# VHH binders against Imidazoleglycerol-phosphate dehydratase (hisB): the designs that were tried, part 7

Target 1, 187 residues: Imidazoleglycerol-phosphate dehydratase (hisB), of Pyrobaculum calidifontis (a3msg0)
Amino acid sequence: MSYRRETRETLVVVELVPGAVAQVETPIPFLTHMVETFLFYAGLGGRVYAEEKRRLDDGHHVIEDVAIALGRALDQLIGDRSAVARYGWAAVPMDDAFALAAVDLGGRPYWVVKAKLPNVAIGGYPLPMFPHWVRSLASEARATIHIYARGRDPHHKVEAAHKALGLALRAAVSPASGVQSTKGVLK
Key: E = the ipSAE of ESMFold2; O = the ipSAE of OpenDDE; V2 = 0.75 times the mean of E and O plus 0.25 times the DockQ between their complexes.

## First folded at step 2 (VHH)

Design e08 (framework vhh_enristomig; at its last look DockQ between E and O 0.32; V2 from the best seeds 0.00; counts 0 for: pae E 10.2 > 2, unsure alone 61.2 < 65)
Fold by ESMFold2-Fast, scan of step 2:
Structure e08 (fold): chain B 187 residues (1-187), chain A 124 residues (1-124)
Amino acid sequence: as target 1 above (187 residues)
Amino acid sequence: EVQLLESGGGEVQPGGSLRLSCAASGFTFSSYEISWYRQAPGKQREWVSTITSGGSTNYAESVKGRFTISRDNAKNTLYLQMSSLRAEDTAVYYCATGEYTIEFSYGGYSMDVWGQGTLVTVKP
């Protein structure tokens, strides 16, 4: 599925392909790394491209617009919500850090992030923007997303959260029905 | 173990200068936003100045133009250069750092690591 979002501030293009390798390009290095991480653990690839038309803030617009476009592409990819498992969760350690993510693809947008985040930027990404990224993703994917993270190293904390979210989403989008027969795939 | 230790306080005459230091240990100093606060006798704790990891600075209106905050990431040390001191600047000065906390869709900055403080007395 493909989605294109263009505003006065940004241009974002997302094409999601299950099982493919992701090509991610954004003007914010840590955002690029986190989106790559999220997609890899979600079992999704394809392309995510973002550019800034003007710098009006500390990356606020591009961070949110990437989340919006990803969420919209996910909503399109999910399609019939009665056909997916709907619920998914994962717990991911990363050295000192630990993250728990849970997702409900029931069409109800909501978000909860509980984490202590330093008011610093990593690779051009102000860490307080991470909860806002989750909010935008949840809103456009029409999903309820809960993330709880703890740890000392902020890089590990945020990265563990993206891995957990990816794994949780992967579980939630899996088919509602399993393999019905082991006798063969065709009659 | 995160620790902050202030030094450099003392007695000074009005119009004088002092340089406060805050030695940090137990965390990645260069990655944190660090602030100076002060508490005068009988008053609430007041924010004085902040410096971001990138070096951007901000000051309370009462000290703007008189105080300069700076950091030395190689030494894990925060500084506050105080000039044109007034009797009203008399206070215990603290350095503090914290983390932004967001819970249940609400967030705020938490100052949960404080130093012991250093006393600055400006004699009228």
Scores: ipSAE 0.017, ipTM 0.385, lowest interface PAE 6.0, mean pLDDT 85
Fold by OpenDDE, look of step 3:
Structure e08 (fold): chain B 187 residues (1-187), chain A 124 residues (1-124)
Amino acid sequence: as target 1 above (187 residues)
Amino acid sequence: EVQLLESGGGEVQPGGSLRLSCAASGFTFSSYEISWYRQAPGKQREWVSTITSGGSTNYAESVKGRFTISRDNAKNTLYLQMSSLRAEDTAVYYCATGEYTIEFSYGGYSMDVWGQGTLVTVKP
């Protein structure tokens, strides 16, 4: 599935291919690494390309726009959600850090991110943008996402969270027979 | 309102010493860990040191053995004693709550509080 998003501020192209290798290119090194990590553990490959047309902030727009594009591409990939497990979760340790992620592909956007982080940037990525990234992803993917991360090293916490989220998503998109709802329908 | 105000910055020669202070108000200072950060010209902000509510301390490798973090809960004040200062210690120094909880639920989040910083310049 492919999605193109272009504004005056950014250009983002996402092509998701299950089981493939991901090629990720963004102007923010840590963002690139996090997206690579997320997609890898999600079992998704393809292409993610982002560029900033105008650098007016600390990477806020490119980070959010990448999340938006990924979310929309995921939504398209998931489709009517009649043949997926719907739910997924994973817990991932990374040295001192521990992250738990849970995903519901039920069609309702919602997000919870609980992590203690400092207001610093890693590889050009302002850490306070992490919840915004998750928010944008959840909203556009029409998914409920819960992330809980703890530890000492902010880098490890954020990276562990991306691993956990990827694994959770991978489980959630796994094949299943029938609509996973007692109501018999999902949005 | 939660506020942090750094002071004590200035110009000092290499090998010199300087003590920074951070005055806290608007919250129960003694219940929280609090940290020092710094930002050098053209570089990203980096963690320097943290002291927990219980008094445990941690330091970045670059300042271990040279910097000492301490707190006076009665005065709601955080301190950073700097010694053996080097040119690479030149930066704006900030105090902040040790960690802040990013709790984002349906669009809501909270962040930590930072002071305005105090400039430390180490030069001959």
Scores: ipSAE 0.021, ipTM 0.347, lowest interface PAE 4.8, mean pLDDT 88
Fold by ESMFold2, look of step 3:
Structure e08 (fold): chain B 187 residues (1-187), chain A 124 residues (1-124)
Amino acid sequence: as target 1 above (187 residues)
Amino acid sequence: EVQLLESGGGEVQPGGSLRLSCAASGFTFSSYEISWYRQAPGKQREWVSTITSGGSTNYAESVKGRFTISRDNAKNTLYLQMSSLRAEDTAVYYCATGEYTIEFSYGGYSMDVWGQGTLVTVKP
């Protein structure tokens, strides 16, 4: 399940293959690491490639465009949502950091990120962009995503959050039968 | 008024050492976590290290094993002991409280309280 996004500022190519190893290449080392982590724990592989055509905003376009492309590819991969568990969640510790993620694949996009993050960059990644990455992913995957992260180390907080989100998504897409709604329909 | 004042910067040779200090006032220093950050010329500001109120420490991978963060709560002072310095450590170093760390709920955040910075230059 492939998606290509090309703008004046970026090119992103995503190919998702369940059960495969992910090959991720972006101009932002921490983004590469976080996407690799997310996909690994989601049980997804294939290819994620991103490049900057022009450095205008310290990687904001690349970070968001990768989330958009991943979300679109995930929406395609999931397909008929009547065949999945719909809800998934995970709690992940990483040293002193702790992250909790919950995902609802019911089709209504929404996002919440509760994490105290300094307004700085790690490995070229401005930490305030993490909630925007989540927003773009949730919107394009048509999912509700809640993330909570605590801890001392900002790197570990964000990394634990990506691990938790991957595991939560893996659980949410697990096979199930029948519409998982008390109303009998998804909305 | 919360105030943070860095000092101890200067020029050093590669492999050298420096100790940075951050004097804090206007809050109960012992109750808060506090961190070091740095900004090299032309680069984004980056996290270096954090020490909690309980004394637990964390480090960025690029400085792990070379830098040591510590605090003296009686003197309201944060320290960064830097050793094995390299050219890439050249930067303005800042201390900041965790009091105003950004919390994102539905896309909101606020800025930390920062000092003015102290320059560290590692000669080529």
Scores: ipSAE 0.000, ipTM 0.319, lowest interface PAE 10.2, mean pLDDT 84
ESMFold2 (binder alone), look of step 3: mean pLDDT 77; pTM 0.773

Design e09 (framework vhh_enristomig)
Fold by ESMFold2-Fast, scan of step 2:
Structure e09 (fold): chain B 187 residues (1-187), chain A 124 residues (1-124)
Amino acid sequence: as target 1 above (187 residues)
Amino acid sequence: EVQLLESGGGEVQPGGSLRLSCAASGFTFSDYAISWYRQAPGKQREWVSTIYSGGSTNYAESVKGRFTISRDNAKNTLYLQMSSLRAEDTAVYYCARTEYEYEITGSGTYFDYWGQGTLVTVKP
């Protein structure tokens, strides 16, 4: 599935292909690394391309727009919500860091991120933008996403979170074998 | 209680230099990254520079090569050495410690500790 988002500030193109290798290009090195990590662990490849039409100091627009475009592409890829497992979770260690992610693809956008993130930028990515990235992804993918992360190294903390989110999503999008909810009707 | 107090602002001619200071208290200064932001008249606040607990630094493109951020953990003080000042550098400069902690209740909680600011005016 593919999705194109263009604003006055950015252009983002996403093409998701299950089982393929991901080609990720963004103007923010840590964002590129985190998106590639997320997709790899989600079992998704294809292309993610982002560019800034203007020089932006902290990358807020491109970080958010990448999350929006990824979420829209995921929503398109999922399609029929009754055809997928719906729920997924994963716990991932990364040295001193630990992250837990849980996903519900039931069509309800909601997000929770519990992580202490210092006001620092890693590879051009202000870490306070990570919860906003999750919020935008959850909103556009029409998913409930919970992330809990702890650790001393903020790089490991955020990277573990992206790995956990990827694995959780991979489980949630796997084909359904039967009942998705006790109601029989998704909300 | 987290407290940040900026000083060192003033009037300077184009091409001049100023050194800003930010005195911090109420937290373990050495454990946190601290940033400088600025707000020009009629504009939004913009990020200027960040220094990490480990000493690494980042700068906004507009100030790279002209500004130097540094810290003295023994004195709980953050500095911004500004050189080659331009008219567009005129702004109130703020020291900030920003931290996100999102609660299980599904709400985002943004902890944002700002100083009072110190005015820098670059005039011919």
Scores: ipSAE 0.012, ipTM 0.215, lowest interface PAE 8.6, mean pLDDT 84

Design e10 (framework vhh_enristomig)
Fold by ESMFold2-Fast, scan of step 2:
Structure e10 (fold): chain B 187 residues (1-187), chain A 124 residues (1-124)
Amino acid sequence: as target 1 above (187 residues)
Amino acid sequence: EVQLLESGGGEVQPGGSLRLSCAASGFTFSSYDISWYRQAPGKQREWVSTISSGGSTNYAESVKGRFTISRDNAKNTLYLQMSSLRAEDTAVYYCAKVTYDYEYSDTGYAFDIWGQGTLVTVKP
């Protein structure tokens, strides 16, 4: 599904197509790489485009707005929550790094991100923005997301986290059969 | 009060070497992962290297094979031995106590402790 978000600060366009190749373009190189990684492991492609209307020195707005638009597009793609598996998780190693992600698409937005992150930027991406990116994604996708990541190389740590999240989401959105909720019909 | 103080910066020719030091006080130095970062004029801070409390080391791809991080726990001091210096290595170098855990939910944010920095200039 397609979603377009335009503010005074940014323009973001997301079109998600299961099984397609992803075309990702943002003004932040590491954000582009991480979104490509997430989508690839999620089994999703299509287009993610972001631009910054005003030259900001921190990149915070575009990082958050990409997560918001992506989460909204995911919510639209998921549609009927009773039709998906709902739960997914993955554990992913990447050299020195290890990440565990778990997702519940039950319509309850919540997030937990535990990672030792230096206050530094990689490819224009301030690493302390990663938990904010997860929060915005979880909120708009109406999902509970837990991520735990360890490692020495912060690039490997954040990349492993995006791979794990992608794989967890892929499992959670897979088609379901029968009853998926112990508390009744999934909203 | 936790404090970190860098020294050892200066001007050097391309291909030259410098050794940076970071003196730590106010915390149990041996218990923490400590890192080097750098910031070139007009650019964002870049992670350079980390040494763990257990002695494991990691390096940014741009400095692998040229820089060596080490620590002396008895002296509460962190070092960065830089060799084969390039113009691109020109930056203010900072040492930092890395956060142990970062949780973004109801608990808020964890913060790093930074030093004041030491300038390294690679000139012909």
Scores: ipSAE 0.006, ipTM 0.245, lowest interface PAE 9.8, mean pLDDT 84

Design e11 (framework vhh_enristomig)
Fold by ESMFold2-Fast, scan of step 2:
Structure e11 (fold): chain B 187 residues (1-187), chain A 123 residues (1-123)
Amino acid sequence: as target 1 above (187 residues)
Amino acid sequence: EVQLLESGGGEVQPGGSLRLSCAASGFTFSSYWISWYRQAPGKQREWVSTIYSGGSTNYAESVKGRFTISRDNAKNTLYLQMSSLRAEDTAVYYCAREGFWDEYSLGYPFDYWGQGTLVTVKP
């Protein structure tokens, strides 16, 4: 599935292919690394390309627009929501850091991010933008996303969060299973 | 041993400029994020600016567009170029080496601080 978003400030192209290797290019090194990490753990590859037409801020537009385009591509990829498991979660350690992510693909957009991030930037990515990135992704993917992360190193916290989110999404998009009760067949 | 030594403070009139320096020693300077903080009389310590190991920068909204942080890794030196100074910029300015940040920190994400340099903006 593919999606293209073009504004006066940015151009973003997303092509998602399950099981493929991801090729990610953005003008923000840490955003590139985090998107690669998220997709790898989600079991998704393909292409994510973003460019800034003009530098009008500290990366706010491109960070947000990448999340929007990813969310739209995910929504298209998921398709029939009755055919997927819908719920997924994962707990991921990364040295001093620990992240828990939970996802509901039920079509209701909502987000919670608790990570105690300092007002600093890593590789051109202002860390306060991470909750906004999650919000945009959740809104466009029509998903409820909860992320809790703790740790001393903010790089490890954000990276663990992206790994956990990827694994949670991978579980949530897996094929739906049938259930039988001990009192009979639920069909 | 780790040392941070600030210099360049002084008295200046509103609208003036000053350049602060921070000389670092005892650690691999290029590997660390280094920040400027300030503490005005009777106020809490306030973050001003950070420069990351890769060279990217971030600024408090109150100084954005007026202050420029930079580093010279060959000289182990951090700079803060201040322009269009205002009375509210009067403070002791501190250089700080980034430490650990966790959810139970006591609000001190930086593990080493300099002695500070006083900036006074007076008409």
Scores: ipSAE 0.000, ipTM 0.140, lowest interface PAE 14.0, mean pLDDT 83

Design e12 (framework vhh_enristomig)
Fold by ESMFold2-Fast, scan of step 2:
Structure e12 (fold): chain B 187 residues (1-187), chain A 122 residues (1-122)
Amino acid sequence: as target 1 above (187 residues)
Amino acid sequence: EVQLLESGGGEVQPGGSLRLSCAASGFTVSDYYISWYRQAPGKQREWVSTITYGGSTNYAESVKGRFTISRDNAKNTLYLQMSSLRAEDTAVYYCAADYLSEWFGELSYDYWGQGTLVTVKP
């Protein structure tokens, strides 16, 4: 599935292909790395392309717009929500860091991010934007996302969080079990 | 009482060297992940380098090969040795410590110093 988002500030194109290799290009190096990480662990590939039409901020617009476009592409890819497992979670260690992510694809957008993030930038990515990135992704994917992360190295902490989110999403989009009702549904 | 105090900043010419110090009080520096951050005028604060409890070091790509982070446990002090300084290194430099007992960030033990100004001028 292909999704294109164009605003006055940015252009973002997302094409998600399950099982493919991801090709990610954004003007923010750490954002590129984190999106690549998320997609790899989610079992999704294809293309994510983002560009800034003007330099109005420190990356706020492009970071948020990538999350929005990615969330919309995920919503399209998921399709019939009754056909997927719906729930997924993962716990991921990365050296000093540990992240736990849980996802509910029930169509209810909500987010919780509990992670101590310093007010600094890594590779052009202001770390306080990470909860905003999760918010936009959750809202557009129509998913409830919980992320809890601990660690001393903020790079490892955010990376572990993206790995955990990817694995949780991979589990949540897997095919639903064929459970039959005990209330008179035939096998 | 936990505090960090930076020193060693000043004016230096391009290609020069400068050593920053960060003196720790109220805790043992070797028990923490200690980092150096910098903030240039009009820009957001950016990560520069970290030294772990075990003594391993990490650096931002922009300073690799030019900066060296170290600590002196006897003096309870962190250092940042800067060489081959460039105009783009002009910033207020801060040290920060992350407490070993932190969990989920609900209780913050992240301590920042007051900062020390480094100006690279011809």
Scores: ipSAE 0.006, ipTM 0.267, lowest interface PAE 9.6, mean pLDDT 83

Design e13 (framework vhh_enristomig)
Fold by ESMFold2-Fast, scan of step 2:
Structure e13 (fold): chain B 187 residues (1-187), chain A 123 residues (1-123)
Amino acid sequence: as target 1 above (187 residues)
Amino acid sequence: EVQLLESGGGEVQPGGSLRLSCAASGFTFDDYAISWYRQAPGKQREWVSTIDSGGSTNYAESVKGRFTISRDNAKNTLYLQMSSLRAEDTAVYYCARGYEDYWDSSGYLFDYWGQGTLVTVKP
């Protein structure tokens, strides 16, 4: 499954292949690392490419556009939502940090991110953008995503969150033998 | 009263070295992870390195292999040994203590910052 998003500010190309190695290129080092981490733990590979056409902000456009393109590619990859497990969760420690992620692929976009993040950048990634990245991913993947993270080191906190999200998604997309919704709503 | 005070900044030529210090007081230094951040003119504050209470270290990719973070718990002091300095390393360097009480939202509000120390790498 592939998706291409081009705007005045950015170009993003995503091709997701289950079980493959991920090749991620973005102009923001920490975003590249976090997307690589997320995909690895999700059991997904392929290609994620992003570039900035103009420096209009502190990377906000490219961070958000990568999440949008990933979400769209995930929605295409998931396909028939009655064929997947739908629910997944994971708890991941990383030294001082701990993250819990839970995912529902029921077709309803929603997000909750409870992680105290300082107003600083790591590798060109303004940390206040992380909840916005999750929001865009959840919206385009048509998924409910809950993330709770704690810790003293913000790098470990955000990295643990991406590992947990990846593992939760991996569980949620695993094959299932029947309808997983008690309400019969799977889209 | 939590206090963090940086020192050791200055001017250096590309490829040079500097050692920054951060003197801490007002808390049990041994119990906390302490980090170095930097802010270049016109940019957001960027994480540089962290050392936890057990001595484990982490580094931003841009400084890995060039910078070494260390601590002296007997002196309540954090260090950053910088080598192979580049023009891109020019910034005000801050030490910071973050505290997170797990599910307690209040803990991370006590991110304490020093006043910073200026490092200028001149071409």
Scores: ipSAE 0.006, ipTM 0.320, lowest interface PAE 9.3, mean pLDDT 85

Design e14 (framework vhh_enristomig)
Fold by ESMFold2-Fast, scan of step 2:
Structure e14 (fold): chain B 187 residues (1-187), chain A 123 residues (1-123)
Amino acid sequence: as target 1 above (187 residues)
Amino acid sequence: EVQLLESGGGEVQPGGSLRLSCAASGFTFSSYAISWYRQAPGKQREWVSTIESGGSTNYAESVKGRFTISRDNAKNTLYLQMSSLRAEDTAVYYCAKDEGYSYGYDWEYFDYWGQGTLVTVKP
């Protein structure tokens, strides 16, 4: 449930509690908002704390390290992957924007982000970092994540994507629906 | 050919106000969402505000309650009314129009940028 990541550049602490309210604190306002949004829609709370020990870039290290720590905490929280629904998806509109997210918690890390994002920053978050954030999250959570987003407003596009990802994860971690294969398959 | 021309920048003291304009040509202005971006010296471009063709508006958290975006479709002009200006609002402000959807992992700049107008907030 809890994970601590410390490097020369950052310190990140994540503690996830299902059904609780999330308290998120990072040095990048838009990253804070997006992580809070993701966790809220995922039905997860607890604490996400990040700080920069040294500012060596435009936030690249802290954005990536938050995704890594969050993904690792999710991997630990999920536990026995045979006990969860495993698959989840959600489609979220936000005015002009639309995002579709699909998640497979089968233990295979893979990622796809299909979106056109301008090379600009929102609230200290360079938008080109969003696919890298998803990559790091997917890799450490050992999940396959697909995100498709379209729209004119890049803020809406990225926010809709985080809401969709949260809802998809919430569905994927729900308990298995009680149907187990009646075929015995030995490996 | 799409053309965007920003104006209205200048020097102002903290707490002051300025109104920026963006004159557009070469496309059906009323049909598109148009955005304001800014770039402070030595920093990356930051999204400020967007107004949709239907009039819906959105703002960056740093400017909410202080800036107002509006449009005049008859004049093909976009506006940004800035109030309660702070030193951190010092930047070159750009008007931007993007083009629709794409499929694929892709990094794109906005398709059309104006020349920018400089806003300097000095005590």
Scores: ipSAE 0.011, ipTM 0.259, lowest interface PAE 9.6, mean pLDDT 84

Design e15 (framework vhh_enristomig)
Fold by ESMFold2-Fast, scan of step 2:
Parts: C-alpha cells; sequence; structure tokens
Structure e15 (fold): chain B 187 residues (1-187), chain A 124 residues (1-124)
C-alpha cells in the first residue's frame, strides 16, 4: 500500500508492507525515530520518506504531512474494515514512563491525547506537536485513537506512547475472529 | 510593552561572518522559545532557526552547520552567529516569539511577537 503527498512545502511518500523492515527518512531525527518505533511495534515496514522543499516553520508542516500520509496509507492497507479485529489496545512501560493506547478502526476519526509535555524540542521535534501528529494520523486513518502517558522523562513518555500505539494498531488490524461490528455496517 | 529588537546586520563579503542580536523586553524571556526568520527581496518569509526554553535548537537545512543560535537569559538576548555567508543569505532577519497552544486533542505553536528586522547584505 502506498501513498504520495506533495505540497509546495513538502513531499511525503509512504509505502507500507506488513512484516517488512521500515526504512524511514525525514528531516527531523526524533520524528524519524518515533515513526520507526511506531511501525516496528505495529508490525509494519516498507518506506516512509519526507523532504522539505522549503522550511517555512520549525518542522510543523513536515510533522503534520508525515502523519497525514501515514494515515492515508494505513486507511488503504486496512481496506475492508469488516475483515479486521477493529479494536486494539496496549500498555507499555519505559523506565519511569507508562503509556496506554487504544484504537478503534471503525471508520470514525477521533483522537484523545492526555500527556503532560514540556515546551521543548527533542532531536528537532517540538514536543507540543505530538498531539497534533496523532490528530492527523487518526483523521486520515479514519480511526479513533486514545493515548494516555505519564512519566518524568519526556523522551521516554513520547517513545512509550509510540510503542503503545503501534501495538494497539497491530492488534486492531489482525484478522477478524468471527464477530463483526454490532451495527452490522462499518463506515 | 512586549518587544523584540534586532541588531547586528550590515554588509559582508561571501564567506564572511556576522552576529545578530535580538533584545527582548516586557516578558519572561527564559520561558519562551524564540526563532529567527528571514525575508529575501521578492521572496516569502522563511524560518531559519529556533531555540527552545530548555536550550534545544533547530535549524533550516539551508543554514545547518553555518549558523548557530544561542540565548543569554540573564541579558534577555537571543543571538544568531552566521558564518560562511553566501549571496543567498541576503535578507532582512527577524526574531519572533513562540506562543504554544497545548490541548488534550491537539497542539501547535505560533509566532505572536515579531521584531522590526535587521538587514544583512552579502555582496562581493
Amino acid sequence: as target 1 above (187 residues)
Amino acid sequence: EVQLLESGGGEVQPGGSLRLSCAASGFTFSSYAISWYRQAPGKQREWVSTIYSGGSTNYAESVKGRFTISRDNAKNTLYLQMSSLRAEDTAVYYCARHTYRVYTSDSGYYMDVWGQGTLVTVKP
């Protein structure tokens, strides 16, 4: 499954292959690491490529555009929503940090991110952009995503959140066990 | 009340260096991320560099390795040390204060205070 998003500011290409190793390249080191982490724990590989044609901000556009393209590629990969488990969740510890993620692939975009994030950047990634990244991913993947994270180290907190989200997604995309949506039709 | 004031611009030859300063007043400087932007003649404003309240820094790809952003919280002053200057670095340079909006469902950052700008001209 592949998706290409090109604007005046960025170019993003996402090609997702279940079970493969991910090759992630973005202008923001921590974004690259977090996307690699998310995909690894989701059981997804392939390619995520992002470049800035021009930088009009502190990486806001490329962070958002990567989430949008990844969400669209996920939507394409999921395909028939009645064929997947739909719901998934995971709780992940990382030293002082703990993250809980829950995902519903029912076709309804929504997001909740409850994490106390300082106004700092790690590896070029302004941490206040993390909830925005989740919002864009949830919107384009047509998924409801809830993330709760706590901890003292903000690096551990955000990384644990990406691991939890990956594991939750992995569970949600697994084959259906014979019980479909109680509404009979997925959106 | 809240102000940013740039200085240190001027003319320099290709390969030269300049240090820009941005003096802040009217707010708790140490609590904010501050950025440098520039606008070349006939071009759109482009982001150059940011320094966060915790000291982390980011740079536009075009200036990475040549420019260094720093801050002196005791003096309420932001700096941009520019080296290996090129003709394409000719622009009016602005400093700008970030205002962050953090929500449970979304987060972003915006520039709410801008300086007047200081002109840098790189000419042989």
Scores: ipSAE 0.005, ipTM 0.390, lowest interface PAE 10.2, mean pLDDT 85

Design e16 (framework vhh_enristomig)
Fold by ESMFold2-Fast, scan of step 2:
Structure e16 (fold): chain B 187 residues (1-187), chain A 124 residues (1-124)
Amino acid sequence: as target 1 above (187 residues)
Amino acid sequence: EVQLLESGGGEVQPGGSLRLSCAASGFTFSYYDISWYRQAPGKQREWVSTISSGGSTNYAESVKGRFTISRDNAKNTLYLQMSSLRAEDTAVYYCATEYSIDYTWGSGTYLDYWGQGTLVTVKP
């Protein structure tokens, strides 16, 4: 499954392959790292490519467009919502930081991000964009996503959040119990 | 592995000066508000001074005009310049990262990172 999003500002191509290694290329180093982290913990690989045709902002378009394209690719990957576990959650520590993520793939887009983030950029990524990244992902994946993160180091906080979200998504997309299970007669 | 390591303590005579340092590692130093606290034997811990990530400073009334807090983000180091020292300033001085109210995952204030402390003794 593959999704391509092209606007006047950006081009984003996403191809998600379960169990594969992720190849992520974006013009924003921390975004590249966070997307790689999210996909790795989600058990997803393939390709995520993003480029800016022209830079009109501090990366706002690329950050949101990557989330939109990932969300659309996830929606395609999930397919029949009745065939997946639907719910997933994970709690992830990272030194001083702790993140809790919970996901419902019930087809209802909603998001909650509770994280006190400073107005600073890490590796070209303005941290106030992280809640917006989650919003776009949730909207396009048609998922309800809750993220709670606590910690003193904002890098650890955001990274722990991406790990927790990945693990929660991995659980939520696993095959639904009993959907394709076959129990034969015991011998 | 957040670490705070205080240094610069020692013995000094009344009216003397001393400069304390706190070397920080394992976190993004420039983001945090960082404070100095002190504790004299048999007494409760006392807040001394705080410097914000933006450089704003605050001081306890007992040290205003005598102590100056500063930071060097390039060196990940916090300083406390002490002057006009008094016998009452005798204490173990601690460096601590800001405690913030985190609107995520509950409420309250925590002082999670404290150094081992450095002893300042003002002897007549």
Scores: ipSAE 0.000, ipTM 0.096, lowest interface PAE 16.3, mean pLDDT 81

